# Ledger of designs, part 177: VHH binders against p49116

Target 1, 238 residues: p49116
Amino acid sequence: EGPLLSDTHVTFKLTMPSPMPEYLNVHYICESASRLLFLSMHWARSIPAFQALGQDCNTSLVRACWNELFTLGLAQCAQVMSLSTILAAIVNHLQNSIQEDKLSGDRIKQVMEHIWKLQEFCNSMAKLDIDGYEYAYLKAIVLFSPDHPGLTSTSQIEKFQEKAQMELQDYVQKTYSEDTYRLARILVRLPALRLMSSNITEELFFTGLIGNVSIDSIIPYILKMETAEYNGQITGAS

## First folded at step 12 (VHH)

Design l23 (framework vhh_enristomig)
Fold by ESMFold2-Fast, scan of step 12:
Structure l23 (fold): chain B 238 residues (1-238), chain A 118 residues (1-118)
Amino acid sequence: as target 1 above (238 residues)
Amino acid sequence: EVQLLESGGGEVQPGGSLRLSCAASGFTFDDYAISWYRQAPGKQREWVSTIGWSGDTNYAESVKGRFTISRDNAKNTLYLQMSSLRAEDTAVYYCARSKGVFLPRDYWGQGTLVTVKP
């Protein structure tokens, strides 16, 4: 039985759309977010344990956790994305919507609270200086969550989650041997991901989606994509 | 009404070249990624190439180095320049629209036939 993740699964390289527009717009934000989501799902697809669960289980698992994976990806890629600039542009757009009476005050408050929670999460991860190995294992822990409704093979999913937790513990104890409470500080950040609304994440980052295109349609589309098409379309892997 | 209309297909000899066009109407062309797909008789539809709204391009391994995708935003037109054509390139070629390079395709053209005859 080998490790859950290899060094290839630690690599997580996001390539941003080029050129960057003079003023950030919904198309640039949506394309950037879509690239991150695609990279996150490509990362999940490359894990042998994930492949072993089968296509139906893979689809259910990613549908349940995509917001958690996406948020971890935002934190990990915050600098590459200039996430603070993107969030500032979103806030600016929301302020304009208040002036134009296009959104209710209650909805704007919910969205602003979500942005603050996201910013707090990303800041906490930055302060902890989470490394690439730690991010890979945190993503694996949220991916292999056995507690989502409707899942089959929950015992196998739980086994993979426990293996991810064990390997993270071994890594942290070896690499940060003098920081006794580092693992605990990292793990207590994960519950916050479950409190973030996937619907609000979709509204903020994927507002450019049209017609039958939604996160629910994107997930099976990418997971069922032929390997050759998948490999040809992926950018920023190396 | 969103429309994608392919043209430029025809018969060509192995090693030859063709340029396909896809004329778009009924939407803001500049805001969308556009892709080429193909389907040969008795085979499943195969992705060929995608160009993003920013001009970034991706290609299927089977066409890399032989095909070039491009867009003319002033003309609302997508192009596929095909060179070094092979018998296995014989297919109906379709253009398709998506909101992003990695997002599902929502509108499709009717296709244009390319036949590579020895």
Scores: ipSAE 0.266, ipTM 0.632, lowest interface PAE 4.3, mean pLDDT 87

Design l24 (framework vhh_enristomig)
Fold by ESMFold2-Fast, scan of step 12:
Structure l24 (fold): chain B 238 residues (1-238), chain A 118 residues (1-118)
Amino acid sequence: as target 1 above (238 residues)
Amino acid sequence: EVQLLESGGGEVQPGGSLRLSCAASGFTFDDYAISWYRQAPGKQREWVSTIGWSGDTNYAESVKGRFTISRDNAKNTLYLQMSSLRAEDTAVYYCARSKGIFLPRDYWGQGTLVTVKP
């Protein structure tokens, strides 16, 4: 019938906690990341095609791709978040933890490599000057990924992914008509998202939740939230 | 032990005002978001308002402009100032704790009854 995404799905406005503390701390970083995660899930929940797949499929899809959506959100909102400042604070904390607690060198190397990959991804997206429509369709392509284990509606998910790809192509060809290779340059960036560990993302940005609540439990909580509560919360945050 | 104790409920006329309080103990109050929920007889529990640890506030559309949530970190106390009360505001009001504004609630108070009667 109609397009997969409407103009309302292009708007992705993150409202940061205020005021920013004099020294960045775990609570500020976790709250900022939680707002972005909530905004990302609100974005997915608002898509009619996503709703049509049903509650169980919706939960499975978001559990499988939340790290990819979150990373795209970090890239899109990098300036609003002052992401480089947050990452510098995380690196400083890790270096201090080595001195204090003699953390495993192998673990620290894995985390630092993750931060490097994240920075490289965000810089590549900034260099390409990805616009709001392009981000919306890239998020839709990763959301409607039929190849995650355990999915039940894979043919329908694949059709929605193909629709997202077609609509992105139509948008890019119309809007950037003189840049014939733009779409290819954008799409080759997506595989990098699957190389980033969701466990390391959780430790870096959601450390305040470790031992209390997991991202896996937060996802169904937000997806099942009453509409009125959901709208009230996102209205204040967006 | 974590404890949340609501108070300030009672009977009011339509258009009246009440201030609810929630006294928190057993945890570092400043590190948590606290929410107000309500439940009318025979209805599902509904969200009313949340205040984050940084002071950010959010409201249900039905109470926006009429209710004000606030916190006093020095007293470990949450408040809900209710004005222009309506019959549909009649409910037991609960406070609830969470690690952040959008995160699951882990502890709940016992509730305080608000009755709006003509």
Scores: ipSAE 0.400, ipTM 0.722, lowest interface PAE 3.0, mean pLDDT 88

Design l25 (framework vhh_enristomig)
Fold by ESMFold2-Fast, scan of step 12:
Structure l25 (fold): chain B 238 residues (1-238), chain A 118 residues (1-118)
Amino acid sequence: as target 1 above (238 residues)
Amino acid sequence: EVQLLESGGGEVQPGGSLRLSCAASGFTFDDYAISWYRQAPGKQREWVSTIGWSGDTNYAESVKGRFTISRDNAKNTLYLQMSSLRAEDTAVYYCARSKGNFLPRDYWGQGTLVTVKP
């Protein structure tokens, strides 16, 4: 018994690489994205319910939903990241790729559509003025999704998701009591996360990865990282 | 050929100081985060410190205030200045390379032994 999330889980502080270079490059973007991914996974690891599911189930859940968590993190940390500046740099790189005939026009259109969807999502969240508690519960709702293929313990996962939904409802009703439809407006934003391709997110933000290093290899690495090592390496998490 | 070569290990008394070096070659040193790890016999490898490509530094709680990590990009060399050494600091010290502070380490040095004896 007890709440799914504590006040500790509401705190989500991203520390960016410093200083920001005069001209953005794939290394800076990849480092920034990797820090956000690490923060998101450390956040998930700190939830007792998540740990209770066991290591195999934990890894499967995060592999299935990392893109949704990452995108929510991009929206939540958009100002800290200067996300608009990062996206502009990515667009400039894509435009140069068209002119150099390195990528097909169809592929670039697909990637640009993804960027548009991401911008629309971030703008909608900003417009709704989503607060830290709301972001924490939205992340919990997407984390504890029982409907991904191949999952075990789906009944327990569903119970945690329902608990997240109930706690979000209680929070919104108490904090935004004058806005009867706020919860509905927030929840209808979530399906858009499932429409965004994890492969395109990886191409946009993790292009700095070399060789066989991929999100699939990174997820187990950070989920297994010692808490002391993680906390020591993230300067904004003390 | 990517290479990381540690040096500077040895025997010191409790409370003593030692400076470790890690010479890097075969890659653009400036583009990588470099970390120090240590491993005592029969124990799991433990993270000690990381310095990012931008010069930001982070430390394990057990070494904060006693160890200082630094890099000399012109010399492609990483340093670890150790002070107030304790018996618990006895270990083989390794440097490791990564594309970012939180990304997997892809190359490791062969290590240098530090022994703290009374």
Scores: ipSAE 0.324, ipTM 0.676, lowest interface PAE 3.9, mean pLDDT 87

Design l26 (framework vhh_enristomig)
Fold by ESMFold2-Fast, scan of step 12:
Structure l26 (fold): chain B 238 residues (1-238), chain A 118 residues (1-118)
Amino acid sequence: as target 1 above (238 residues)
Amino acid sequence: EVQLLESGGGEVQPGGSLRLSCAASGFTFDDYAISWYRQAPGKQREWVSTIGWSGDTNYAESVKGRFTISRDNAKNTLYLQMSSLRAEDTAVYYCARSKGTFLARDYWGQGTLVTVKP
């Protein structure tokens, strides 16, 4: 039994597509989001505890939590992504959609509420100045969630989640010893991730996908990719 | 999961009529504009008609006055009433849901074949 995460699991470097277009478009947004999604799944695959659960359990866990992992990744990478600029561009397109009778006012309201929740989440994480170790443990806590329907090895998943919580507590108490309530402030942010719709996340960030392909449908294939294939996806072609 | 399932295609004589249906599931049908497209053999897919979420309709010039698009929100179903059919209307007809002006992707049905033969 060693630690759940090593220092290598703290490193989370997103490489953005280049060149950046003069005007933001849905293809650039989708490519950027896809790279973050691939990076997040590659990160999960690198955890020995995750590997030990086996392929079927790994697939079920990631399908259940990809939106939470992706949202944490958006918060962690908000600066490198220029996320505020991306969200502003999406808002402009949504306003055009209501004016052109393409999408209902109720649906636009739901999407705008989602954007507000996402902005509030990212702002709260920035205000707390969440560091790389804290992000790694928060991602581990949401990854090793035992309460999703259809999971096998539930007791082992729960033990890994508790180990992630314990290691986060030890880190925070050591590193931020004078802030007795920091851990509580961090942990109370997590329930908000469960309230964010994965369907709306797909509509905001993955509109560049062709056909009826969903993120849920591609996850099993991504998790089976060789490391070289993963590296090709997360670095891109320039 | 988003699904669009077309039906109602078949063979019809010139001047005849057909009604196509598209059954939608996996999303709130009332919130979206829905379109009909068609693809004739050896040709690229072309837009036929759109109905907005409010019920406003638009048509390609080639079908205007002959085709009528409608929606039944209670049944999550889109319709295309085709009349005065011509040989050039022979195509596979597709139902599509779009996301609006930033759309890079439509959700598509499998298509239904319409053949206009004497």
Scores: ipSAE 0.082, ipTM 0.588, lowest interface PAE 5.2, mean pLDDT 86

Design l27 (framework vhh_enristomig)
Fold by ESMFold2-Fast, scan of step 12:
Structure l27 (fold): chain B 238 residues (1-238), chain A 118 residues (1-118)
Amino acid sequence: as target 1 above (238 residues)
Amino acid sequence: EVQLLESGGGEVQPGGSLRLSCAASGFTFDDYAISWYRQAPGKQREWVSTIGWSGDTNYAESVKGRFTISRDNAKNTLYLQMSSLRAEDTAVYYCARSKGTFLSRDYWGQGTLVTVKP
């Protein structure tokens, strides 16, 4: 058998909506996030090992981990997205809503804590200077998580996760041979992804989604899209 | 015409329970996140709970484990089941529709009064 990921799986290029508005709005933020989500799901469905698990398992895995994949994508594409500017716009909206709506509360605190966790995660990845190969393998480790409730074929999923971990180790040892502890520093970042609320991610980034449909409900349809339709979504052509 | 109408409020003893309802009309109910807010006498309006269009729920720390939000999409109705009620839960409770962002509320109900007294 060959490697879990090919060079094509290292390429992760986000095309942003154009033109960028003078002031950020919900529509632009949602369209940008949707493109990243579609790109992430297209990336996952292109992996031969993922395809081999079958449609039902594929849907269950992505439903369980889409927030982790999306957050890794935000970190990887933070500069292209101007993520810091998007988060600043959301914070400004929060502050203005407090003075207009007199909302006090635990909700604002929860959302602000989520934003701070996201910023810290992205900063930690930037500090470590995570490269494209490392991101690809971290996404694969997250995708092939055998420990989510309700999964079938957990032994095969575990095998693919172990393969991803081994290939990441081989890559890091070869490429960063003088940094003995780099792999450990990278891997200890992953548990933070599971502490982030998928519900708050939906509210922050997918508020402009038509019909207010949940990400969970659209996942099966995205994974079954024809290639041309999928390409239209990630470029905004459809 | 979008309308939200709360009901179920009343007087209750400490430790008691109440179920609030919010009847929605004039829009596709299952496409929207709906929230409960409350305003105690002399205090600012406080977020209590939200239920998303997917059925996912969130709660303020002060009500976690005591209140349960739910929805019946067939009846276009939102519920708040309140248990272990305390004096500090005394407030007018409002139903509000979310407009997308977690703080964007485009329609509010008129409110229903809950009084917790010995």
Scores: ipSAE 0.000, ipTM 0.163, lowest interface PAE 12.0, mean pLDDT 82

Design l28 (framework vhh_enristomig)
Fold by ESMFold2-Fast, scan of step 12:
Structure l28 (fold): chain B 238 residues (1-238), chain A 118 residues (1-118)
Amino acid sequence: as target 1 above (238 residues)
Amino acid sequence: EVQLLESGGGEVQPGGSLRLSCAASGFTFDDYAISWYRQAPGKQREWVSTIGWSGDTNYAESVKGRFTISRDNAKNTLYLQMSSLRAEDTAVYYCARSKGTFLPKDYWGQGTLVTVKP
């Protein structure tokens, strides 16, 4: 049986909106985040194992794990996105909102805790110097999570997750042979992804969305996008 | 109250040029991505081009190098400059609005017909 991921699945290149505005605004942040979300969905869609599960299962998997995939993408693309600058702008806005009594203290506390968790996660990944292959396999482990409620074909999903774990282990042992405990250090970072609220992620990065457009509506749209439109858009995005 | 109105369609010879316009109203035009789509009779709607709020552009492979999308934020108007037109470019052309280049389209124009005749 061939590998779960090929070298093409290691490539993960985000192109930021150009030109950069003089002041960071919700529109620039939302466009940047939506590009990362699109790139993440494109990445998942390109995996043969993912395609083999069928469209209904694919949509359910991505709906369940998009926040984890997105957060891994934020960590991987932190420098390209100038994520620290974006988070600083969000924190400054929240601090001004406290002074103006526009938001409740409890809500601000929840959002600040989320930002702290996100910064901690990104810093831990940076400190470990996670490479492109490691990110690809971590995303695959998250994508093929059989434990989300409502999923069908859970045995096949679990098999793909186990295959991702085995291939990550093989890669790390060969590439970082001198660091016996590297794999363990990497894997213990994954539970932190589930501590981060998808609702708060949506509020922070997708504030520019209005009407019937939500992450739940965007996911099936991207996954079902016509091939010509999909290829044209991904060429501009990556 | 959001409205998109296409114009500029007509008949042209193969190899000719045509410029389409889409006039937008009822929203802050410069905060949205706007796209061109086309549909020939009896065929599926096909994406042609998108321009983001910042002016970055994307094109379908079939029109790349021949069509140029642009926007004039002061006039709330989207343009599609078409050159080297082919018989297969014959279609009704629609403009559509989205909050980002990769996001679902929420409003569509009524279309303008382009006919490429030998």
Scores: ipSAE 0.298, ipTM 0.662, lowest interface PAE 3.9, mean pLDDT 87

Design l29 (framework vhh_enristomig)
Fold by ESMFold2-Fast, scan of step 12:
Structure l29 (fold): chain B 238 residues (1-238), chain A 118 residues (1-118)
Amino acid sequence: as target 1 above (238 residues)
Amino acid sequence: EVQLLESGGGEVQPGGSLRLSCAASGFTFDDYAISWYRQAPGKQREWVSTIGWSGDTNYAESVKGRFTISRDNAKNTLYLQMSSLRAEDTAVYYCARSKGTFLPYDYWGQGTLVTVKP
């Protein structure tokens, strides 16, 4: 019934809060992260195949994969976000916390390991020079994951994932015909996303905005927003 | 105790102007995004404008170019400057607090009525 994704699904433009403060603070980081999360959910809900699965399935899929979508978004938007600067500020704060005995050494180690995994992922994507079409299909492969517990319509979800894989393969073969192993290098990056802790992502990027309200509780609200209100709140979605 | 209190509503003729205020108390105003919503008789509540704690602003298409949202963090007050008012702008206007520009609202004001009368 036509392609899974159209050219409109390749456009992924993040508008950062302005102006950027001279010294990064928790509020600036959380607002930036929230904009990216909102853009990621808007992207997902705009896909006709996603809409066809129905509200309950949509909510379950996004709850299961929001951290993977968010991490792909961080990699894709790393330069516009100045992500390296944000991560350096977080690392500096954590190192100061260990000096002041405010956090346990085990907790600091867990968070530092998460940051290193995130840096490695973003670095690998940058070295591969992943383009907008490739990011769109990788996000679709992650979104249409049939293997999360509690999902209904798993056969249809699997078909959409396979369609995403086929369209990615067709794109890569036509665009990067000289690089026989490019698709394999790209796909082998995806398993690392499942090793990223969503709880640590929430702590690093959303603490100042969300606090006691989890991303899981935000997801149904965002997915139910009317198009006009949604377009009014999200900047850079065009 | 978190409170949001709207004021400045009233009757105005088409083409007129009004400035609405929302006085905030019981929280650190600088840490929150604040929005204006409106509800006309017999209609659903609709979003009008949002200002983030970074000062970033967004507007509904129907009010863009006519309304200006602003905040005074020293006074813990949100403003909505309305110009070129039309009959369709008649509504109860509410302010609402959010932890971020794109996140759900946790507190709402009681509203202030704006009536555009010829």
Scores: ipSAE 0.013, ipTM 0.396, lowest interface PAE 8.0, mean pLDDT 85

Design l3 (framework vhh_enristomig)
Fold by ESMFold2-Fast, scan of step 12:
Structure l3 (fold): chain B 238 residues (1-238), chain A 118 residues (1-118)
Amino acid sequence: as target 1 above (238 residues)
Amino acid sequence: EVQLLESGGGEVQPGGSLRLSCAASGFTFDDYAISWYRQAPGKQREWVSTIGWSGDTNYAESVKGRFTISRDNAKNTLYLQMSSLRAEDTAVYYCAKSKGTFLPRDYWGQGTLVTVKP
């Protein structure tokens, strides 16, 4: 059987809205985040192993792991997004909200802790100089997680996760042959992704969504989206 | 789903008192600042009062000394005690909660009508 991921799955190119506004606003942040989310979901749905699991399983997997995929995408695309600038603007807004007593101290603490965890994760990945192949396999490992509640076909999911782990090991050992402990340093970063709240990610990056639309509610529709519609979303074409 | 339900409005004589209530659900009530707004016929919606999560209070100048905002976290309920009511206080009163942190949008209740009779 062929590899879990092909060379085409290594390509992960985010096209940012342009021009960048003089002042960061929710529209720009939400559009940028939405493009990354759509790119991440399109990446997942293009994997033959993922397709083989069937629509219901695909929806359940992405609902369970979208925040992990999104966070890996933020780390991979941190420079092109100017993520540090976006996070600095959010922190400034939160500090002003404390002074005006618009939010509870516990809520602000939770949001600040989330931002610090996100910054630490992205910095750790940058320091390790994670390449495009490594990101693709890390995404595959989190996507094919058999341990989420309510999943069916868990044996097949586990097999695909093991295949992703084996292929990542082979790649790292061949490409970074002199760095015996690189794989261990990479893999120990993954548990941090599950400590990050999807609700806080949604509030920080997707507040520009209209009405009471949640990411969980739109996932089935994005996964069913025609390729042309998806391309329109990631490039900003209407 | 966030829901805010106002009650306690009605007709009152000038100089009278009313107590408005706002029953909240769908969020952790004691973690948020919550506000009262009002809208009189033909006028824009105006802020009346806010109570913070710490219990500190702020009031619009027009109601200061006459209105008292309070909260009961055990009951998920916000109150507005109105005294020395004037004809100018006639309005639909709305309970409001911020929707998010970066660009907050308010969740609004349906409102409760307060009429100060001549």
Scores: ipSAE 0.000, ipTM 0.214, lowest interface PAE 11.7, mean pLDDT 83

Design l30 (framework vhh_enristomig)
Fold by ESMFold2-Fast, scan of step 12:
Structure l30 (fold): chain B 238 residues (1-238), chain A 118 residues (1-118)
Amino acid sequence: as target 1 above (238 residues)
Amino acid sequence: EVQLLESGGGEVQPGGSLRLSCAASGFTFDDYAISWYRQAPGKQREWVSTIGWSGDTNYAESVKGRFTISRDNAKNTLYLQMSSLRAEDTAVYYCARSKGTFLPHDYWGQGTLVTVKP
């Protein structure tokens, strides 16, 4: 019996589209977000415990938690993505939508509140200086959530979540031995992920894909990719 | 109707060169990443190269330095310039589109055969 996660699961390297346009546009934002989503799903697929649950359970779990994984990924990769710049460009697009009378003021307010929640979450994680090991275990805790409706094998999922919690505790106690309350400060941030709407995340980051390819349809495809196509995507990311 | 049509395949001697083309129609070509894949007889399909909508390129390790992927957005055409061809490059070559570099392929071409003779 080995650990739930290995050092290979701690590495999380996002490669951004190149070159960056002088003015950010919907295509650049969607491509950047799509790369992060794919990296997040690749990360989940690489976990032996996740694979052991079987394809149907894997699909159900990721469909239930992709927004939480994506948001953790945004926080972890905020600097690489220049997330603040992307969010500013999204806000500018929303302001232009008001000018063209394409969106109601109430909808804009709802979307802006989502952006504020996202900024608050990312700022909280940055303030805590969450490291790569901590992010990996937080993602594992979120992934192995046994409480989503319609799940099968909930006892096994719960065991993997408990294993993730135990290994995170062991890591934090050894690495940050003088900070007695660090684990509690980290874990109390997780409930905020459940407050962020996956529909609004799709609108903000995947606008160019919503009409053509939905996130719900992308998830099972990525998880079921044949080895050659999957390896091609990963190798293409270098 | 979305269509991808490969051409330019044929027989070539070892060390020779070929240029493959993939003509796209029925969609806004500039908005999509396009990839080259190949399948040798009795083998699984393997990825060869991808070019993103922004022009960024990636290559399989086995073809780096020998193959060059490019796109001509004005002509809605993808190219694969192949040089220093080897017997192991013998395969049917397919082009495939995706909405982004790391997103699933939703349309595939019918393929074009490349044969590198001993």
Scores: ipSAE 0.033, ipTM 0.455, lowest interface PAE 6.1, mean pLDDT 85

Design l31 (framework vhh_enristomig)
Fold by ESMFold2-Fast, scan of step 12:
Structure l31 (fold): chain B 238 residues (1-238), chain A 118 residues (1-118)
Amino acid sequence: as target 1 above (238 residues)
Amino acid sequence: EVQLLESGGGEVQPGGSLRLSCAASGFTFDDYAISWYRQAPGKQREWVSTIGWSGETNYAESVKGRFTISRDNAKNTLYLQMSSLRAEDTAVYYCARSKGTFLPRDYWGQGTLVTVKP
């Protein structure tokens, strides 16, 4: 059996909306976030092991882990996204909402704590200098999580997760041979992803969506989208 | 409340040109990406072009260089300028709305028929 991921799965290139507006707005943030979500799902659907699990299992897996994949994508693409600028704009909007007494103090606290956790995660990944191969395998470990409730084929999912872990170990040992504890330092970062609220992520980055449309409903749509249409949208524009 | 109404379809000879319009109402047009799709008889609906809220445009390979999508936010209208038309461009053309270029299309127009005759 060949490797879980090929060189094509290591490539993760986010193309931002152009041009960036003088003042960040909800449309730019939502468009940027939806592009990253789309790229993440396109990445997942291109993995042969993922497709082998079948459409129902694929949908369940992505619904369970989209927030973890999205957060890893934010960390990986933080520079190209100017994530610090986006987060500053979100904080500024939140401060405006406080000033206008439109949000409860408890909700504001929850949102600010989420932003802090996100910044801490991205900073830890940057400090570790995680490379493209490491990100690809971390995303695969998250994607092939057998422990989400309601999953079928959990033994096969676990086998793919273990294969991802094995291939990550082989890569790290070969590439960073003098850093005996690098893999452990990387892997202990992953549990923090599950503590981050998908509802707050949706509110912060996808607030421009129509009120009755949720990320949970978007996932099946993206996974079923024709490759030609997806590629046409991504390869824009001039 | 939300309505998308296509017009401009008709019969044209190969190599001809045609301009389609999509009139939008019941929502803030400027906030949405709008797309053109087409469906030929007996075929699945295929994507043709999308214009984002910022004006960036994307095209299917089969129409690139021949079709031009544009929007007039003051008139709440989307356009598709079609040139060098071919028999395989014969289809019902639909206008569709989405909150972003990669997000689900939530409203569709009724379509306008384009027939390219030999």
Scores: ipSAE 0.324, ipTM 0.676, lowest interface PAE 3.7, mean pLDDT 87

